# VH-VL binders against p42126: the designs that were tried, part 3

Target 1, 258 residues: p42126
Amino acid sequence: QRVLVEPDAGAGVAVMKFKNPPVNSLSLEFLTELVISLEKLENDKSFRGVILTSDRPGVFSAGLDLTEMCGRSPAHYAGYWKAVQELWLRLYQSNLVLVSAINGACPAGGCLVALTCDYRILADNPRYCIGLNETQLGIIAPFWLKDTLENTIGHRAAERALQLGLLFPPAEALQVGIVDQVVPEEQVQSTALSAIAQWMAIPDHARQLTKAMMRKATASRLVTQRDADVQNFVSFISKDSIQKSLQMYLERLKEEKG

## First folded at step 13 (VH-VL)

Design q6
Fold by OpenDDE, fold request of step 14:
Structure q6 (fold): chain C 258 residues (1-258), chain A 123 residues (1-123), chain B 109 residues (1-109)
Amino acid sequence: as target 1 above (258 residues)
Amino acid sequence: QITLKESGPTLVKPTQTLTLTCTFSGFSLSTTGVGVGWLRQPPGKALEWLALIYWNDDKRYSPSLKSRLTISKDTSKNQVVLKMTNIDPVDTATYYCAHRGYKYGFWPYFDYWGQGTLVTVSS
Amino acid sequence: QSALTQPASVSGSPGQSITISCTGTSSDVGGYNYVSWYQQHPGKAPKLMIFEVKDRPSGISNRFSGSKSGNTASLTISGLQAEDEADYYCSSYTRSTYVFGGGTKLTVL
């Protein structure tokens, strides 16, 4: 089980814990479990909010699974990207209140997940950075992810962050506005519970409609351009130069672990 | 390669509990993303979804029939069982079990079906 | 959950193209792309013909195509053949629930 769900029906909240070792990479299987788990909670009227967090402190999510994007067929790349789109769409448009309790490093795809939430709490640990660092690997963020970041921290800040592939430590993350609170690591969960309670105090109908109104433009654009976005991704990731770079990076990672 | 087969009583009396078993091959219900669903079709009528069970034992039920349905699995035997309580003549139908496939993530479609078994409810 | 609306029957001559519509709401067909089509010959189990609105499983003829506009999904069968005579059901998945249309009987004249 790659996703652990701890329900508290009395509180109307569930905690969804990522448990996909070693670093909660967004593999196809993990993506699938996340979507299914979220859907279950959305269809249970006893739940109004979900806290996303890592089962183990240290890493929230390392992001996309590079092994899914290297040395595979174009069909695989297309399928993988569709799965990533699906997760984003489901999280971004969820009728539930989503709060990220970020108790570890949160780069790239991890940040993608966090950015879909309504509220983000980051542990005050200098080793825990959050951001979209795709450009450092020669990868560009898709427009829907760019929009998500832009809608969170503003156009100018997003433009700089994306181009430079910045990963923000807690203090800078809070300053730029990519997270809402920075708290001691031992307070991350309790703070998330308090925060989500505040959001759930709002009438669901009004909150949900407002959320939909705020996010509809970006979500709808992806839905209408889903195939084109997939094609762009496949075309990009399939380039020999990109594949070579990814392979080299993966090899380096293996060496560092050894 | 993937096959499913329904088994159980073909004649049931009203108020009784219907128990159907789906035996499958060619896939494992331990595979992430995979599920097995039950559907039914009254004679000359449309298809109706009843229940779904996932590899991780997560269960989904038709809202209208939820109170009467119980779905379970035995992964070691490659079997899924559906129980429906308080059977009525209106429940007369061909019952199908079907494979819910896994293709590059979330894929909520039934790509392989059993041949179906006709269950008649009569006094 | 409300059933999807299909025409009761459609007919066409060999070689022609026919279209079967499937109308739902903004909460199902219009809201998601989890639309599928099943073909069912008499006395046989349903067969998946289209998934994700327009995608075909392997082995399915390219004569079958799917599309969606608004709250209506459509199945188009081109180059109609005698073997295409069957019942066709649309389905939509939403909120952990499957909904089917009433089915359309296709007659090849």
Scores: ipSAE 0.910, ipTM 0.944, lowest interface PAE 0.5, mean pLDDT 95
Fold by OpenDDE, look of step 13:
Structure q6 (fold): chain C 258 residues (1-258), chain A 123 residues (1-123), chain B 109 residues (1-109)
Amino acid sequence: as target 1 above (258 residues)
Amino acid sequence: QITLKESGPTLVKPTQTLTLTCTFSGFSLSTTGVGVGWLRQPPGKALEWLALIYWNDDKRYSPSLKSRLTISKDTSKNQVVLKMTNIDPVDTATYYCAHRGYKYGFWPYFDYWGQGTLVTVSS
Amino acid sequence: QSALTQPASVSGSPGQSITISCTGTSSDVGGYNYVSWYQQHPGKAPKLMIFEVKDRPSGISNRFSGSKSGNTASLTISGLQAEDEADYYCSSYTRSTYVFGGGTKLTVL
């Protein structure tokens, strides 16, 4: 299992733990399991909230799986991106309260997952940075991800963060507002439980409708432009220069790991 | 080549428990994302989904029939079993098992079907 | 979950194009692209014809096409052939539940 679900029906909360070694990259299998696991919780009336966290401290999620985007067919790229879209849509529009307990590094796709949540708690460790660093790799964030960040930290801050591809350490992350709390590492989980309880104290109907109202525009835009977005991704990722860069990067990673 | 075949009693009395077995080949229920579902179709009526079991033993049931249904799998035998309790004449139908495929992530469609087995409920 | 709404029957002559509608709600057909179409000949199992609103499985004729507008999905069969005479069911997947339409009987005149 790449996703561990620890339910507490009595509390109405489940903890979803990422367990996709080595760095919780968003592989197709992992994406699939996340969606399926989330669906199960959403369909169970005993649950009102979910905490997302990593089974292994140190890394929340390293982001997209580069092996899914390198040396594959266009069909594979399209499928992969659809899967990423699906995960975002499901998380972003979830009627459940979602809280990220970020107990590790959270770049790129990891940050994408965290940004879909209603509330984010980051461990106070200088090694744990969160942000969208796509531009540093010559990649542009999709519009729906840009909107997600913008809706979180504001237009100006998002504009700066995205253009520079910033990864924020805990103090700066809190300051810019990309996370809601920074706490000692050993307090991340307990803080998440306290936070989610606060959110669940709100009547579900009102909360859910408000959330939908706040997020509907961005979500609907992706749904309507889903194919176009996929095509854009495929066109971009399939470029020879991009493929070469990805391949080189992957090779470097292999060398570093031994 | 993916194939599925339903087996079980074709005649059941009211209040009894119906047990159906799906035996399949051409795929493994250990493959991530893959599932096997049960559906039924009363004579001359529409299709109805009953249950689904995933590779990871996660189970899904029709909300209206959940209390009466139990789905299980034996991956080593390539079998999925459906049990339905408190059978009634209204449950008379052709029962199908079907492959829920895996294609580039979440793919909730039944792409391969068994031939179906007609189950008649009569006293 | 409520059933999807389909016309009870449609008919067409060989070579013509026909369309079958499938109407749901914003919570199913309108909210997701998990719309599929199944063909069923008498005494046979259903066959997946369209998935993801408009995509065809391998081996399915390009005469079959799908679309969606609002809460209504549509199956179009062009160049109608005698072999197309069958029942057609639309389906939508939402929140771990599968919902089917009432089915449409297609008669080739």
Scores: ipSAE 0.877, ipTM 0.934, lowest interface PAE 0.6, mean pLDDT 95
Fold by ESMFold2, fold request of step 14:
Structure q6 (fold): chain C 258 residues (1-258), chain A 123 residues (1-123), chain B 109 residues (1-109)
Amino acid sequence: as target 1 above (258 residues)
Amino acid sequence: QITLKESGPTLVKPTQTLTLTCTFSGFSLSTTGVGVGWLRQPPGKALEWLALIYWNDDKRYSPSLKSRLTISKDTSKNQVVLKMTNIDPVDTATYYCAHRGYKYGFWPYFDYWGQGTLVTVSS
Amino acid sequence: QSALTQPASVSGSPGQSITISCTGTSSDVGGYNYVSWYQQHPGKAPKLMIFEVKDRPSGISNRFSGSKSGNTASLTISGLQAEDEADYYCSSYTRSTYVFGGGTKLTVL
């Protein structure tokens, strides 16, 4: 089980905890469990909001699972990317209030998940950085993720952050606007509960229609280009130079952990 | 090769509980993302979805029939069971179980079907 | 649940192209790409022909194609053959629910 759901139906809130050892990498199975778990909550009238957080110490999510995009067939890469797109679309367009309680490091695909939420709370720990650092791996952020970051922190900050592969520690993350709140680590969960209650104080219908209106253009760009985006990813990731870079990075991760 | 087969009574009386068993092979309901659904088709009429059970025991039910349906699984026997209470003559139909695949993440389509079993509700 | 509207029947001659429509709402066909088409010959189980609006499972002829515009999905069968004579159902998945159209009987003249 990679997703733990702790319901509080009386409050109309569920806590969805990421439990995909060791670092909540977005494996194909984890992506699938996230979508199915989110769908269950979206269609249960007892719930109006979900808090996304980690069950793993020190990490919210380390991002895309590189083992899914290295040394595999083109068909596997296509299927994996469709699963990444699916999670983003489902989170980004969800009718639930989504709050990220970011209780650990949040690079790359972890930031992808966090950016879909309505509100982001980051623990005040200098080891817990957030950002899209794909370029430091020789990978580019997809256009729909670039759009999401740009919508969140503005064009100039996003342009600089993406090209340099910046990861923001808590004070800088708050300053640039990639998170909405920074609190002591022990207060992250209680702060998320308070924040989601404030969002749910808005009548659901009006809030949901407003969110859909604000996000429609960005979501529609991916929906209309989904197959092309998959083929662009497969073409890029299949290049020999990219595969060798990924293999070397995976080997460095093994050496640094052992 | 993925195969599914429906079994159960072919004739039931009104007000009884209908129990149908889907026995399958070629896949496991322990595999993340995999599910089995039940559907029906009254004679000469359209298909109607009834229920779905996932590998992790998550369940989905047709909203109009939810109060009458229970879906369960026995992974060790490769079986999925549908129970439908308070049977009525309008429930006369061919009942199908169908595989919902795990391929490519969230994939909400029925790619393999059983041959169906006709259930007739007596008058 | 919302019903999907299909014509009750369509017909065509061998070699022609025909299109079967499936009209839903902005909350299903118009808002999501979880649209599929099933072929059913008499006395047989349904067979998945198209998923995700336009994608074909392995082994399905490219004479079958799918599309959508607004709230209407379409199944097009090119080069009609006698074996194409069957019932065709569209389906949409939304809000953890599957909804089927009423079905279209295709007659090959």
Scores: ipSAE 0.511, ipTM 0.810, lowest interface PAE 2.9, mean pLDDT 91

Design q6
Fold by ESMFold2, fold request of step 14:
Structure q6 (fold): chain C 258 residues (1-258), chain A 123 residues (1-123), chain B 109 residues (1-109)
Amino acid sequence: as target 1 above (258 residues)
Amino acid sequence: QITLKESGPTLVKPTQTLTLTCTFSGFSLSTTGVGVGWLRQPPGKALEWLALIYWNDDKRYSPSLKSRLTISKDTSKNQVVLKMTNIDPVDTATYYCAHRGYKYGFWPYFDYWGQGTLVTVSS
Amino acid sequence: QSALTQPASVSGSPGQSITISCTGTSSDVGGYNYVSWYQQHPGKAPKLMIFEVKDRPSGISNRFSGSKSGNTASLTISGLQAEDEADYYCSSYTRSTYVFGGGTKLTVL
């Protein structure tokens, strides 16, 4: 089980904890479990909001699982990217209030997940960070993720952060606006519960319609280009130079781990 | 090679509980993302989805029938069981179980079907 | 809430092309690409012909193609053959629910 759901139906809230050892990498199986778990909560009228957090303090999510993008068939790359798009679309357009309780490092694909939420709370720990650092790995963030960051922190901050591959420690994350609150680590859960209650105090119908209106343009750009975006990813990731770079990076990760 | 086969009574009296068993082979219901669904088709009429059970025991039910339906699995026997309470003549139909595969991450389609079993409700 | 509407019947001569429509709403066919088509010969179980609007499972002839415009999905069968005579059902999946169309009987004249 890679996703733990702790329901509080009386409060209308569930806590969804990421449990994909060792660092909550977005493997194909983890992406699948996240979508199915979110779907279950959306279909249950006793829930109005979900708090996303990690079952492993110290790491919210390390991002995309590079083993899904290296040494596989083109069909596998296509399926993997479709799963990434599916998670983003489902989270971004969810009718639930989504709050990220970021109790650990949140780079790249972890930041992708956090940016879909309505509200983001980051633990005040100098070892933690949030940001889209794909360019430092020689990878370009997809257009729909660039759009999401731009919508969150503005054009100039987003273009600088993406080009440099910036990861923001807590104070800088709050200052740039990529997170909404920074609190002591022991207060992250209680702050998330307080925040989600404030969002749920707004009548569901008005809040949900407003969110849909605000997010329509960004979501529609991916929906209309979904197949092309998959083929662009497959074409890019299949290049011999990219595959060699991914192999080298994976070997360095094994050496750092050992 | 994926196969599914429905079994259960062919004739049922009104108000009884219908119990149908789907016995399958060629896949594991422990595989992430995999599910087994139940559907029915009254004679000469359209298909109707009834229920779905996932590998992790998560369940989905047709909204109009959920109060009458229970789906369960026995992974060790490669079986999925559907129970439908308070049977009525309108429930006369061919009942199918079907595999919901794990492809491309999230893949919500019924790619393999059993042959179906006709259940007639006498009145 | 959505209901999938299909014509009750369609006919064509061998070698011709036909199109079967499936009309839903913006909350199902229009809003999601989880659209599929099933072929059912008399007395047989349904067979998946098209998934994700336009994709074919392995072993399905390219004479079968799918498309979608707005809230309407379409199944096109080109080069009609006698064995194509069957009932055809569209289906849409959204938020844990499967909805089927009423079915279309295809007659090959």
Scores: ipSAE 0.522, ipTM 0.809, lowest interface PAE 2.8, mean pLDDT 91
Fold by OpenDDE, fold request of step 14:
Structure q6 (fold): chain C 258 residues (1-258), chain A 123 residues (1-123), chain B 109 residues (1-109)
Amino acid sequence: as target 1 above (258 residues)
Amino acid sequence: QITLKESGPTLVKPTQTLTLTCTFSGFSLSTTGVGVGWLRQPPGKALEWLALIYWNDDKRYSPSLKSRLTISKDTSKNQVVLKMTNIDPVDTATYYCAHRGYKYGFWPYFDYWGQGTLVTVSS
Amino acid sequence: QSALTQPASVSGSPGQSITISCTGTSSDVGGYNYVSWYQQHPGKAPKLMIFEVKDRPSGISNRFSGSKSGNTASLTISGLQAEDEADYYCSSYTRSTYVFGGGTKLTVL
């Protein structure tokens, strides 16, 4: 299992733990399990909130799986991106309260997952950075991800963060507002439980409708432009220069592991 | 090639429990994203989804029939079993098991079907 | 959950194009792209013809196409052939639930 679900029906909360070694990359399989697991919880009236966290401290999620984007067919790239869109849509529009208990590094796609949550708690470890560093790799974030960040930290801060491809350590992450709390590593889970309880104290109907109202514009735009967004991704990722860069990076990673 | 075959009683009495078995080949129910579903179709009527079981033993049921249904799997035997309690003549139908495929992630469609087995409920 | 609405029957001559509609709500067809179409010949199991509103499985003729507008999905069969005569069912997946239409009988004249 790449996703471990620890339910507490009495508390109305489930903890979803990422367990996709080595760095919780968002592979197709992992994306699929995440969606299926979330959907299960959404359809169970016993649950009102979910905490997302890594099964193993150190890495929340390293982001997109580069092996899904390198040396594959255009159809595969299209399918993969659709899966990423699907996860974002499901998380971003979830009727459940979602809280990220970020107990590890959270770059790129990891940050994407975290940004979909209603509340983010980051462990106070200088090794744990969060942000969208796409531009450092010559990649442009999709508009729906840009909007998500912008809606979280504001236009000016998002503009700077995206252009520079910044990864924020805990102190800066809190300052810029990309996370809501920074706590000692051993307090991340307990803080998440306390936080989610606060959110669940709000009447579900009012909370859910408000959330939908706040997020509808961005979500609807992606739904309307879903195919175009996929095509843009495929066109970009299929470029020879990009494929070469990805291949080189993958080879480097293999060498580091060996 | 993916194949599925339904087996079980073709005649059951009211109030009894119907047990159907789906035996499949060409795929593994250990593969991430894969599932096996049960559907039924009364004679001359529309299709109705009953239940789904995933590779990770996660289960889904029709909301209207949930209280009467139990789905289970034996991956080693490539079998999925459906049990329906308190059978009634209205449950007379052709019952199908179907493969819920995996294509580039979440893919909630039935791409391969068994031939179906007609179950008649009569006293 | 309410069934999707399909016309009971449609007919066309060989070579013509016909369209079958499938109407749901904003909570199913209108809200998600998990719309599929199944073809069923008499005494046979259903066959998946369209998924994700408009995508075709391998081996399915390009004469079959799908679209969606609002809460209505449509299956179009171009260049109608005798073998296309069958029942067609639309389906929508949402929130771990499958819903089917009432089915449409297609007659090739």
Scores: ipSAE 0.914, ipTM 0.946, lowest interface PAE 0.5, mean pLDDT 95
Fold by ESMFold2, fold request of step 14:
Structure q6 (fold): chain C 258 residues (1-258), chain A 123 residues (1-123), chain B 109 residues (1-109)
Amino acid sequence: as target 1 above (258 residues)
Amino acid sequence: QITLKESGPTLVKPTQTLTLTCTFSGFSLSTTGVGVGWLRQPPGKALEWLALIYWNDDKRYSPSLKSRLTISKDTSKNQVVLKMTNIDPVDTATYYCAHRGYKYGFWPYFDYWGQGTLVTVSS
Amino acid sequence: QSALTQPASVSGSPGQSITISCTGTSSDVGGYNYVSWYQQHPGKAPKLMIFEVKDRPSGISNRFSGSKSGNTASLTISGLQAEDEADYYCSSYTRSTYVFGGGTKLTVL
């Protein structure tokens, strides 16, 4: 099971723990389990909010699973990207209060997940960086993820961060606004519970309609361009130079990660 | 090749519990994202979805029928079972089980169907 | 369970194009792309023809195409053939629920 759900129906909250060894890479199977688990919670009136966190030491999520993007067919790449889009759309437009309890490193696709949440809490550990560092791998963040970062930290900061592939340590993450709060590591979970309670104090209907209104333009841009976005991704990652780079990077990871 | 086959009683009396078994081959219900659903079609009428069970035992039910339905699986026997309580003549229909394939992460479509079994509820 | 609205019947001549409509609401067909179409010949099980509004399973003729506009999904069959004569059902998945249309009988003249 790659998603562990710990319900507290009396409090109206569930904790979704990422459990996809070793580093919570967003594999096709993990993406599938996340969407199905989220849907169950959205349709259970016992729950009004969900805390997203990790069951893996030191990492929230390491991002997209490179094995899904290397040495596969174009049809596989298309299917994988559709699954990534689906998770983002489901999280971004969820009627639940979503709080990220970021208890580990949060690069790339991990930051994608965190940016969908209503509130982000990062553990105060210099090894726990957050950001969209795809350009350091020669990969371009999709337009809808660029939009999400820009909406969160503003155009100038997003422009610089994306081009340089910046990862922000906790103090810098708070300063730039990519996270809302930084707390000692042992307080991340309790702080998430406190934060989600404050959000849930707002009447559900008004809160949900306001969130939908604020997010409509960004979500609609992807919905209307979904097929083109898939084909752009497939075209990009199918290039021989990109495939060779991914293969070399994966070989280096296998040698370094025993 | 993916195949599914429905089995169970063809004639049932009102108020009884209907038990239908879907026996399948060509796929594993332990594969992430895979599910098996139950649907029905009254004679000359439209299709109606009843229930779905996922590989991880997560379940979904038609809201209007939820109080009468129970879906379960036995992965070792390649079977999915539907029970429907308090049967009424309006429940006369052809009952189908169907495979929900694992494609594109979240893929809520029924791509392979059983041949169906007609269940008649006596008046 | 809400219903999706389909015409009871449509007809066309061989070689023509026909379109079958499926109208829902902004909370299902209009709001989500989990729209599919099934073909059912008499006495047989339904067959998936279109998923995700417009995608075809392997082995489905490109004469079948799907689209949607607003709250209405459409199935278009070009180059109509006698074998296309069947019942057609649309379906939408939302909030853990599948909803089907009433079905459309296609007659090839």
Scores: ipSAE 0.535, ipTM 0.816, lowest interface PAE 2.7, mean pLDDT 91

